# Ledger of designs, part 20: VHH binders against Band 4.1-like protein 4 (epb41l4a)

Target 1, 289 residues: Band 4.1-like protein 4 (epb41l4a), of Danio rerio (Zebrafish) (Brachydanio rerio) (o57457r11to299)
Amino acid sequence: FYCEVLLLDESKLILTTQQQGIKKSTRGSVVLDYVFSHVNLAETEYFGVRYCDRSHQTFWLDPSKTLAEHKDLIATGPPYTLYFGVKFYAEDPGKLKEEITRYQFFLQVKQDVLQGRLPCAFNISAQLAALAIQSELGDYDPYKHTAGYVSEYRFVPDQKEDLEDSIEQIHKTLLGQVPAEAENNYLAIAKTLEMYGVDLHPVFGEKQAEYFLGLTPVGVVVYKNKTQVGKYFWPRITKVYFKETQFELRVLGRDCNETSFFFDAASKTACKNLWKCCVEHHTFFRMPE
Short names: E, the ipSAE of ESMFold2; O, the ipSAE of ESMFold2 at other seeds; V2, 0.75 times the mean of E and O plus 0.25 times the DockQ between their complexes.

## First folded at step 6 (VHH; framework vhh_8h63_2)

Design m03 (from m01 with K64S; at its last look DockQ between E and O 0.90; V2 from the best seeds 0.72)
Fold by ESMFold2, look of step 6:
Structure m03 (fold): chain B 289 residues (1-289), chain A 123 residues (1-123)
Amino acid sequence: as target 1 above (289 residues)
Amino acid sequence: ELQLVESGGGLVQAGGSLTVSCAASGFTFSDYAMGWSRQAPGKERELVAGITSGGYTYYADTVSGRFTISRDNAKNTLYLQMNSLKPEDTAMYYCAAGDEGTYTIHPSEYDYWGQGTQVTVSG
């Protein structure tokens, strides 16, 4: 067995039978524990490890199953590639207990912005990037940071000169922020963005109309044509059900009446994955407020 | 034929603990969601706890922190560990099964039920 776990700081953790005794009969929890120990996490409940199947669909490694039971993972290797990341986005990352947890959230959200999963308007992009530069480089120093220094770094998918100019001007205003402070300020801004912590799943409604279900820290959001058309908080969700390709979400309205919404997934596998992710989110977030 | 047989009920003093179990047969246990409901005299049946085929659990607010649902797929057995028992926990406890996609607060959404085991908390 040979596995590479890609970490959020762009490093890799190599797990093998020879070094760690990891076999296909090993449970996912053991792999997760090696990763959590490696990054020195105690608040592990927010994090998981993902893999992609040959169709580019992503799945979370199930800690209760053996690696062999992850058939779509096993079919891709050896070698196996796993991706460490935030599974459940804290609604307020500032309330996380440990700095290392907030740092990993910062790395994840920075990646989300860079890869376009967390869209940001121009002014927000500039603020976030300036905070990231403040964390990486420290205070602006005109002798170190010569014209064009921002271009050495990538913060957003389409980073143009006007954005980079704005980033530089904001960086100059951040004097005195230590890395942890800048990273916390980054998260404080990012948590307010619409797509923060949203796990999107494509589904179909009547007449094969395409929707997306977003699993979020506060509930399930329904998108049609990139427009939010429904938002259902976790405490009001009373049933999450699937059979074959059909997914059902039942919600309690303000009038104390329940309404069910039905969607079809593209395949039985996608439907079961959507259901599992939804149940996992509900279990994790149902108690908040 | 799917069958669910509860056992382990009995009389216990307030503050005590009790484990009830449910032996399942006639189906592939690991593919089913399982649950516990209860019905006290004069009350409607309520879901106490549920556990999905993959092990995700749900608890009624009235028992959260005191009760633990678990399953042993090798033994086809569902468990409910009840700690810090109160007189209001006195009820007939029923084992329930639903297909693998079941995750709900409603006992009526489960397809199969056992005959129940009586738990009496004195007090």
Scores: ipSAE 0.635, ipTM 0.853, lowest interface PAE 1.2, mean pLDDT 91
Fold by ESMFold2 at other seeds, look of step 6:
Structure m03 (fold): chain B 289 residues (1-289), chain A 123 residues (1-123)
Amino acid sequence: as target 1 above (289 residues)
Amino acid sequence: ELQLVESGGGLVQAGGSLTVSCAASGFTFSDYAMGWSRQAPGKERELVAGITSGGYTYYADTVSGRFTISRDNAKNTLYLQMNSLKPEDTAMYYCAAGDEGTYTIHPSEYDYWGQGTQVTVSG
């Protein structure tokens, strides 16, 4: 058995039978524990490892199953590739108990911004990037940070010179912020963005209209054409159901009436994955302690 | 033919504990969502606890923190551990099964039911 776990700092952790004794009969929780120990996490409930199948769909490694029971993973290797990351985004990452946990959240959210999963307006992008560069480089120093220094770093998907000029000006105002402080300020801003912690799943509604279901820290959000058309908080969700490719969400309204929403996923596998992720979010965010 | 058989009910003092079990047969147990409901005289059936095929659990607010649902897929058995029992927990307790995709607070969404086991809390 040979796998590589890609970490949020862009490093890799190599796990093998020879070094760790990992076999196909080994449970996913054992693999997760090696990863958690390697990154020194105690607040592990927010995190998981993902894998990608041959159809490019992502799945979370199930800690209660053996590696052999992850058939879509086993079909991809050896070698196997796993991706460490935040599975459940804390609604307020500033309340996380340990600095190492907040640091991992910072790395994840920085990646989300860079890859376009967390869209930001120009002024927010500049502020976030300035905080990220303060964390990476420390205080602005004109002897070290020569003209154009921001362009050596990537913070957003379309990073142009006018944005980089704004980043430099804001960086100069952050003098004295230590890395942990800058990272916390980054998260304090990012947590307020609409797409913070949103796990998007493509689905189809009536007449094959395309929607996205966003699984979020507060509930399920329905998007059509990038516009929110529904938002349903976890405590008001009374049923999450799937059969074949059909997904059903039932919601209790303020009038005590229930309404069901039906969607189709692209495949049976995508539907079951959507259902599992939704149930996991409901379980996690209804029991916050 | 799918069968659900509850056992372990009885009389218990308030504050006491009891475990009820449900033996399942005639289907692939690990593929089903399972649940416990209860019905007191003159009341509607309510879902007490549910557990998905993958082990995710749900509890009614009235039993949260006191009851624990679990399953043993090797033995095809569903359990409900009931602690800190109150007189209002007195009811007939029914085992339920629904297909793989079931996750709900509604008893009507489960397709199969056992005969029930009586739990009576005195005191």
Scores: ipSAE 0.676, ipTM 0.877, lowest interface PAE 1.0, mean pLDDT 91
ESMFold2 (binder alone), look of step 6: mean pLDDT 81; pTM 0.818

Design m04 (from m01 with G50A; at its last look DockQ between E and O 0.77; V2 from the best seeds 0.66)
Fold by ESMFold2 at other seeds, look of step 6:
Structure m04 (fold): chain B 289 residues (1-289), chain A 123 residues (1-123)
Amino acid sequence: as target 1 above (289 residues)
Amino acid sequence: ELQLVESGGGLVQAGGSLTVSCAASGFTFSDYAMGWSRQAPGKERELVAAITSGGYTYYADTVKGRFTISRDNAKNTLYLQMNSLKPEDTAMYYCAAGDEGTYTIHPSEYDYWGQGTQVTVSG
């Protein structure tokens, strides 16, 4: 067994049979513990390790299953690639107890912005990037930060000169913010964005109309054409069910009536994964803080 | 032939503990969601605890912190450990099974039921 775990700081953790004793009969929890220990993480409940199958669908490594039981992972290698990341996004990252946990959230959300998973308008993009630069470089210093210095870094998918100028001007205003403070301010802004912490799953409704189900910190959101057309809070969800490719979400309305919504996934595998992720989110976000 | 058989019920003093179990046969136990419901005389059946095929648990607010559901897939057996029992817990307790995709607060969404085992808590 040979795998590379990609960490959020862009480093890799190499896990092998020879070095750690990891083999196909090893449970996912053991792999997760090696990763969590490596990054010195105590608040581990927010995090997981994921993999991508040959069909480009992503899955979270299941702590309770052996590696061999992850058939779609085993089929991709060896070697295997695993991705450490935030599995359950805290609704308020500022309430996370340890700085290292907030740092990992910062790295994850920065990646989400850079990769386009967390869309930001121009003014928000400039603020976030300036906070990221403040964390990385410290205070603006005209002797160190010559004209165009922002171009050495990438913060958003389409980083144009006008945005970079705005980033520089904002960076100049952040004097005195230490890295942890800048990272916390980054998260305080990012948590307010619509797509913060949204795990999107493509589904089909009536007449094969395409939707996405977003699993979020507060509930399930239904998207059509990138607009929200439904939102169901976790405490109001009374049933999450699948059979074959059909997914059912049953919700309790404010009128005390329950309504079921039905969707089809592209495959049985995708449907079961959607169901599992949804149950995991419901379980996590229904628990006391 | 799918069959669910409960056992372990009985008379218990308030504050005491009791374990009920459910022996399952005639199906692949690990593929099913399992649950415990209860019904007191004159009341509707209530799902008090459930466990998915993947091991995720649900508890009704009335029993949370006092009851623990567990499953032993090797022995095809479902358990309910009941601690700090109250007279209000007196009921017939039923084992339930639903297919792999079941995750719900409603007992009516489970497909198969046992005959029940009586739990009586005296004050």
Scores: ipSAE 0.633, ipTM 0.854, lowest interface PAE 1.2, mean pLDDT 91
Fold by ESMFold2, look of step 6:
Parts: sequence; C-alpha cells; structure tokens
Structure m04 (fold): chain B 289 residues (1-289), chain A 123 residues (1-123)
Amino acid sequence: as target 1 above (289 residues)
Amino acid sequence: ELQLVESGGGLVQAGGSLTVSCAASGFTFSDYAMGWSRQAPGKERELVAAITSGGYTYYADTVKGRFTISRDNAKNTLYLQMNSLKPEDTAMYYCAAGDEGTYTIHPSEYDYWGQGTQVTVSG
C-alpha cells in the first residue's frame, strides 16, 4: 500500500505498508491519526482527509471503514492520493483553542480564496492578501521588497497590477503584526464572507431546474442562479432523507409547521454523498436546545 | 419479514446503568438506520437515540451525555447503553428500523418496531 497525503502547506505525507503497516484492511481512523499526529493537531474534529474518484467526485475518508471499503478510492490506485483539509469550518475560528489549529484553518481558507471557492470583492481581496503576505514575509522592508514583489505571490484568482498595488500599500500599514496575529486577522475577515465554509452540491428541483445546496456552519442554504433562495438552520432541520436519487430536507418553520423540500441528485452515488455530508454537518453543528 | 427483538430491560436503581439490546433479522442490517424510542405511561413516544446506516448518531436532549447508541453490523445487533439513570427514564424501550436514508428526530419516520423491553428506574 502506498499513498500520498497532500497537506495544506503543500507538503506531502507518504504512508506505506513498509513504514506504517498500513494495508487495505486498515481503518480510515488509523490513517487520519497518522495525519493528525504529523501536523500536530489536538483539535482534530474539524478536519478530515478527502479523495477523488475517477469521475472527479470528492469524498471524505470514513474513519470507521477500512480502506478496502472505500471502493472508489481503491479503484484509483496504487498510488493513492489523499487531501488533508478542514471538513467542518468553525463559525468563529478565533475561538479555536490552539494556534496550530488556527494556522491550519488559515491555510485552508487562503486556498479557498486563491481557488475562487471564497469570492472576495476588490477591497477585501487586497486586505486578505496583505495579511497573508504579512504572515509569510513579515514587516514591509523597502530593501527586501523591491518594486513588484507582490507579483511573485498569488493570493487571489484575479490578481492584477492595481490589486497588487493596493496589497503593497496595506502591507506597509501592518508593521508589527506577528504571523499569528496576521493569520487571525485574515480569518476574522474571511469568516464574514458569504461563501465561508460552504460545501456546494448540485441538485435538481421540479422540471430539472438546477440548484445548489450549500452545507454551511449554520445550516443548509439553497442557491438558484447564484442567488440564495433558502436558508435553513441546523437546529430547525428535523429530517434528512434519501432514497435512490431523491433527497429530502424537512424543516421546522417559525409557525411550528414542518415543510419538506425535495431535490434530485445526478446519480445515486451523488445523492448518498450529499446525504452523508448533510448528516455529518447536522451532527457536528446542531446547537443545544 | 423484518423482525426486531429487544432484550436487557429490567429494574435498576437511580444513578445506575443498564444496556438494552436489539437483535435484528430478515433484512440487511448494515443498510438500515436504527433507533431507540421510549414510551412512559401516559406519555407520547419519544425517539431517544438513533444511529444511521453509516454510524452517525442522534440523541434527544433529555438523554444526551448519559446514553450511548451503538451497532454491531457483524452481529446484526443494536445497543443502548444507559448511564446515570433517573426515575423519569422509566419506560418501555422499543427498537426501531428505517431504510438506509433515514435521519430524523421523529419516531414515526421509522418503518419497523419491536415489541419493547421494560426499563424501570427506582429510587
């Protein structure tokens, strides 16, 4: 057995039978524990390891199943590629207990911004990128940071020269912020963005109308044409159900009546994955009565 | 022909512990969501704990932190470990099963029930 776990700092952790005794009969939890130990995490509940199948669909490694039971993973290798990342985004990352946990969140959210999963307006993009460069390079120093130095780094998808100029000007104002402070400030801004921590799943409604269901730290959000058309908080969700390709979400309204919403996934596999992710989010984020 | 048979009920002192079990037959156990409901005299049936086909758990607020649901798919058996029992936990406890996709707070959403096992907490 041979797998590579891509970490959020872009390094790789290599896990093999020879080095760790990992084989197809090994449970996913064992793999997760090696990864968590490697990155020195104690607050592990927010994190997981993903894989992609041959159809480019993404799944979380199930800690309770053997690697052999992850049939779509096993079909892709050897070698196997796994991706470490945040599975459940803390609603307020500033409340995470350990700096190393906040650092991993910072790396994840920075990747989300760079890859366009977390859209940002120009002014927010400049602020976030300046905080990222403060964390990486430290204080602005005109002898080290010569004209155009921002261009050597990528922080956002559409990084043009006018944005880079703004990033430089903001970087100059951050004098004295240590890396951990800059990273925390980054997260404090990013957590307020609409798409922070949103796991999007394509679904179809009546007459094959296309929607996306967003699994978020606060609940399920329904999107149509990039517009939010519904938002249902986890404590108000009373049923999450699937059968074949049909997905049902049942919610308790303010009038104390329950309403069910039905969607179809593109396949049985996609439907079950949506259901599993939704149940996992509900279990993690449900607030006390 | 799904059948659910509960066992392990009995009399227990307040603060004590008890495990109830449910033996399942007539279906592919690992494909079903399982749960425990209870009904005290004069009360409505309450879903106290549930576990999905994939092992994800739900607990009613009245038992959270005291009860633990688990399943052994190799033995087709569902368990409920009840700790720190209180007199108000006295009830008939029913094993429930729903199809693979079931995840709900409502006992009525489960398709099959056993005959129940009595748990009585005295104190």
Scores: ipSAE 0.605, ipTM 0.846, lowest interface PAE 1.4, mean pLDDT 91
ESMFold2 (binder alone), look of step 6: mean pLDDT 81; pTM 0.821

Design m05 (from m01 with S108D; at its last look DockQ between E and O 0.93; V2 from the best seeds 0.00; counts 0 for: unsure alone 63.2 < 65)
Fold by ESMFold2, look of step 7:
Structure m05 (fold): chain B 289 residues (1-289), chain A 123 residues (1-123)
Amino acid sequence: as target 1 above (289 residues)
Amino acid sequence: ELQLVESGGGLVQAGGSLTVSCAASGFTFSDYAMGWSRQAPGKERELVAGITSGGYTYYADTVKGRFTISRDNAKNTLYLQMNSLKPEDTAMYYCAAGDEGTYTIHPDEYDYWGQGTQVTVSG
């Protein structure tokens, strides 16, 4: 068995039979424990490891199943590629107990912004990027940071000169912020953005109208044409069900009446994955603290 | 032929603990969602706990923190551990099974039920 785990700092952890005793009969929890130990995490409940199938669909590695039972993963290798990341986004990452946990959240959210999964307006993009530069480079230093230095880094998908100028000006104001402080300030801003911690799943409604279901720290959000058309908090969700390609979400309204919403996923596999992710979110965000 | 047989009910004093069990046969136990409901005299049946085939649990607010649902797929057995029992927990307790997609607070969304085991909590 030969596996590369891509970490959020862009490094790789190599897991093999010879070095760790990992084989196809090994449970996912053992693989997760090696990854968690490698990055020195104690608050592991927020994190998981993803893989992609041949159709480029992503799934979380199931800790209770053997690697062999992950049929769509096994079909892709060897070598196998796994992706470490945040599975459940804390609503307030500033309340995470350990700095190492906040650092991994910072890396994940920075990636979310860069990849366009977390859209930001111009002024927010400039603030976030300046905080990321402060964390990476430290204080602005005119002898090291010559004109145009921001252009050597990528923080957002469409990074134009006017944004880079704003980033530089803000970086100059952050003098004295240590990396951990800048990273915490980054998270404090990012957590307020609409798409923070939103796991989007494409679905189809009546007449094959396309929607997205967003699994979020607070509930399920329904999007049509990039516009929120429904928002259902986890405490109000009374049923999450699937059969074949049909997904059902039942919610308790403020009037104490329940309403069911039905969607179709593109495939049986996508439907079960949506269901599993939704149940996992409901379970996690309904746990007593 | 699917069968669900509850056991372990009985009389217990308030504040005490009791474990009820459900033996399952006639189906692939690990593929099913399982649950416990209860019905007290004159009351509607309510789901007290559920567990998916993958082990994700749900609890009614009235028992959260006091009851624990678990499953042993090797023994085809479902358990409900009940701690800090109160007189209002007195009811007939029913084992339930639903297809793999089941995750709900509603007892009628489960497809199969046992005959029940009586739990009586005295002051």
Scores: ipSAE 0.709, ipTM 0.885, lowest interface PAE 0.9, mean pLDDT 91
Fold by ESMFold2 at other seeds, look of step 7:
Structure m05 (fold): chain B 289 residues (1-289), chain A 123 residues (1-123)
Amino acid sequence: as target 1 above (289 residues)
Amino acid sequence: ELQLVESGGGLVQAGGSLTVSCAASGFTFSDYAMGWSRQAPGKERELVAGITSGGYTYYADTVKGRFTISRDNAKNTLYLQMNSLKPEDTAMYYCAAGDEGTYTIHPDEYDYWGQGTQVTVSG
């Protein structure tokens, strides 16, 4: 068995039978524990490890199953590639207990912005990128940060010169912020963005109308044409069900009437994954403690 | 033939503890969501706790922190550990099974039920 776990700092953790004793019969929890120990995490409940199948759909490694039971993962290798990341986004990452946890959240959210998963307007992009530069480079210094220095770094998918100029101007205003402070300020801005912590799943409604279901820290959001058309908080969700390709979400209204919403996923595998992610979110964000 | 057989009920003092069990047969236990419901005389059946095929649990607000649902897939057995029992917990307790996609607060969304085991909490 030969596996590479890609970490949020762009480094790799190599897991093999020879070095760690990991086999296809090993449970996912053992793999996760090696990763969590490697990055020195105590607040592990927010994090997971994911893999991508041959159709480029992503799945979270299930800690309770063996690696062999992850059939779509096993079909891709050897070698196997796993991706460490935030599974459940804290609604307020500033309240996370340990700096190392906030640092991993910062790395994840920075990646989300860079990859376009967390869209942000020009001014917000400039602020976030300036905070990321402050964390990486420290205070602006005109003798080492010469014209065009921002171009050596990537912070957003479409990083043009006017944005880079704005980033430089904001960086100059951040003197004195130490890395942890800049990273916390990054998270404080990012947590307010619409797509923060949203796990999107494409689905179809009536007459094959296309929607996305967003699994978020507060509930399930339904998107049509990039617009929220429904938002259902986790405590109001009374049923999450799937059969074959059909997904059902049942919600309790303020009037105590329940309504069921039905969607179809593109495949049985996508439907089961949507259901599992939804149940996992409901369990995490609804349960006390 | 799918069969769910509860056991472990009985008379318990208020504040005490009791474990009820459900032996399952006639289906692939690990593929099913399982649950416990209860029904007191003259009242509607209510779901007490559920556990998905993958182990995710749900509890009614009235039992949170006091009851624990668990499953042993090797023994095809579902458990409910009941602590800090109150007289209002007195009811017939029923084991329930639903297909793998089941995750709900509604007891009637489960497809199969046992005959029940009586739990009576004195005082």
Scores: ipSAE 0.701, ipTM 0.884, lowest interface PAE 0.9, mean pLDDT 91
ESMFold2, look of step 6: ipSAE 0.698; ipTM 0.880
ESMFold2 (binder alone), look of step 6: mean pLDDT 81; pTM 0.818
ESMFold2 at other seeds, look of step 6: ipSAE 0.658; ipTM 0.870
ESMFold2 (binder alone), look of step 7: mean pLDDT 78; pTM 0.806

Design m06 (from m01 with T104V; at its last look DockQ between E and O 0.89; V2 from the best seeds 0.00; counts 0 for: pae E 3.0 > 2)
Fold by ESMFold2, look of step 6:
Structure m06 (fold): chain B 289 residues (1-289), chain A 123 residues (1-123)
Amino acid sequence: as target 1 above (289 residues)
Amino acid sequence: ELQLVESGGGLVQAGGSLTVSCAASGFTFSDYAMGWSRQAPGKERELVAGITSGGYTYYADTVKGRFTISRDNAKNTLYLQMNSLKPEDTAMYYCAAGDEGTYVIHPSEYDYWGQGTQVTVSG
C-alpha cells in the first residue's frame, strides 16, 4: 500500500505498508489519526481526508470502514492520492480553541478563494489578499517589497493589475499585525461571504430543471442559476431520505406543517453521497456546542 | 420474515441506569436504519433515538446527554443505554427499522416495529 496525503500547506505525507504498517484491512480512522498527528491537530472533528474516484466525484474517507471497503478509492489503484481538508466549516473560526486549528482553516479558506469556490467582490478580494500577504511576508518593507511584488503571489482566480495595486495599498496599512492576527482577520471577513463553508451538489428538480443543493453550517440552501431560491435550517429538517437516484428533504414550516422537496441525482452513487454528506452535516451542526 | 425483539426492560430506581437491546432477524441488519421510540400510558409514541445504516445518531431533546444508541452489526443487535433515569422515562420502548436511506426525527417514518419492552422508573 502506497498513498500520498496532500496537505493544505501543499506538502505531502507519504503513508505506506513499510513505514506505518497500513494495509487494505486498516480502518480509515487509523489513516486519519496519522494525518491529524502529523499536522498536530487536537480539534479534529472539523477535518477529514477525501479522495476522488475515476469519475472525479469526491468522497470523504469513512473512519469506521477499512480501506478495502472504499471500493472507489481502491479501484484507482496504487498509488493512491488523499486530500486533507476542512469537512465541517465552523460558523465562527475565531472561536476555535487552538491557533493551529485556525491556521488550518485559514489555509483551507485561502485555497477556497484561490480556486473560485468562495467568490469575492473586488474590495473583499483585496482585503483578504492583503491579510494573506501580511501573514506570509510580515509588515510592508519598501526595501524588500519592490514594485510589483504582489504579482508573485496568487490569491484569486483572475488576478489583475488593478487588484494587485489595491492589495499593495492595503498591505501598507496593516503595520504591526502578527501572522496569527492577520489570519484571524482573514477568517473574520471570509466567514461572512455567502459561499463560506458551502458544499455544492448538483441535482435536478421538476421538468429536469438544474439546481444545486448547498450543504452549509446553518442548513441546506437551494441554488438555481447561481441564485439562492430556498434555505432550510438544520433544526427544521425532519427527514433526509434517498432511494436509487431520488433524494427527499422534508422540512417543518412555521405553521407546524411539513413539506417534502424531491430531487434527482445524476446517479445512484451521487445520490447516496449527497445523502451521506447531508446527514453528516445535520448531525454535526444540529448538536449543541 | 423481518423480526425485531426487544429485551432488557424492567424496574429501576430514579437516577439509575438500564440497557435495552433489540435482536434483529430476517434482513441484512447493516443495510437498515434503526431507532428507539417509547410510549407512556395515555401518551403518543415519541422518538427517543435513531441511528442510520452508516452509524450517524440523533436524539430527542428530552434524552440528550443521558441516552446512547448504538448498533453491533456483527450480532444484528441494536442497543439503548439509558443513564440518569427519571420517572418520566417510564414507557414501553419499541425497536424500529427503516431502509438504508432513512434518516428521520419522527417515529411514523419507520416501516417495522418490535413488540416493545417495558421500562419502569420508580421515584
Scores: ipSAE 0.334, ipTM 0.741, lowest interface PAE 3.0, mean pLDDT 90
Fold by ESMFold2 at other seeds, look of step 6:
Structure m06 (fold): chain B 289 residues (1-289), chain A 123 residues (1-123)
Amino acid sequence: as target 1 above (289 residues)
Amino acid sequence: ELQLVESGGGLVQAGGSLTVSCAASGFTFSDYAMGWSRQAPGKERELVAGITSGGYTYYADTVKGRFTISRDNAKNTLYLQMNSLKPEDTAMYYCAAGDEGTYVIHPSEYDYWGQGTQVTVSG
């Protein structure tokens, strides 16, 4: 067995039968424990590892199943590729207990911004990128940071010169912020963005209308044409159900009436995955603290 | 024929602990979502805890932190460990089952029910 786990710092952790004793009969929890130990993470409940099937659908590795029971993963290799990341986004990352946890969140959210999963307006993009550059390079120094230095780094999609000029000007104002402070300030801004911590799943409604269901720290959000058209908080969700390709979400309204919303996923596999992710979010974000 | 048989109920002093069990037969246990509900005299049945076919758990707010649901798929048995029991936990406790896709906080969405086991908590 040969597996590589891509980490958020862009390094790889190689897991094999020879080195770690990992084989197809090994449970996912063992693989997760190796990854968590490698990144020195104690607050592990927010994190998981993902894989993609040949149809490009993503799945979280199930800690309770053997690797062999992950049929769509096994079909892709060897070698097998896993992606470490944040599974459940803390609503307030500043309340995370350990700096290493906040650092991993920072790396994840930075990746979300860079890959366009977390859209930002121009002014927010400049602020976030300046904080990221402060964390990575330290204080602005005109002898080290010659004209155009921002162009050597990528912080956002479609990074143009006008944005890079703004990033440089903001970087100059951040003198004295140590990396951990800049990273925390990055998260404090990013957590307020609409798409922070949103796990999108494509679905179809009535008349084959295309929607996305967003699984978020606060509930399920329904998007049509990139616009939020519904928002249902976890405490108000009373049923999450699937059968074949049909997904049902039942919500309790403020008037104490329940309403069911029905969607179709593209396949049975996509529907079950949507259901599993939704149940996992409901379970996690409804836990007593 | 699907059968759910609860056991382990009884009288317990406030602050004490009790485990109730549900033996299941007549179906592939690991494919089903399972749950516990309870009904006190004169009150409507409420969901206490649930566990999906994949092992994810959820709890009513009134029992969070005190009760633990679990399943043993090898023994076809569902458990509810109840700690720090209070007189208001006194009720008939029912085992329930629903198909693979079931995840609900209301008892009406489970398809099958047992006969119940009485739990009585005295002051």
Scores: ipSAE 0.321, ipTM 0.705, lowest interface PAE 2.9, mean pLDDT 90
ESMFold2 (binder alone), look of step 6: mean pLDDT 82; pTM 0.825

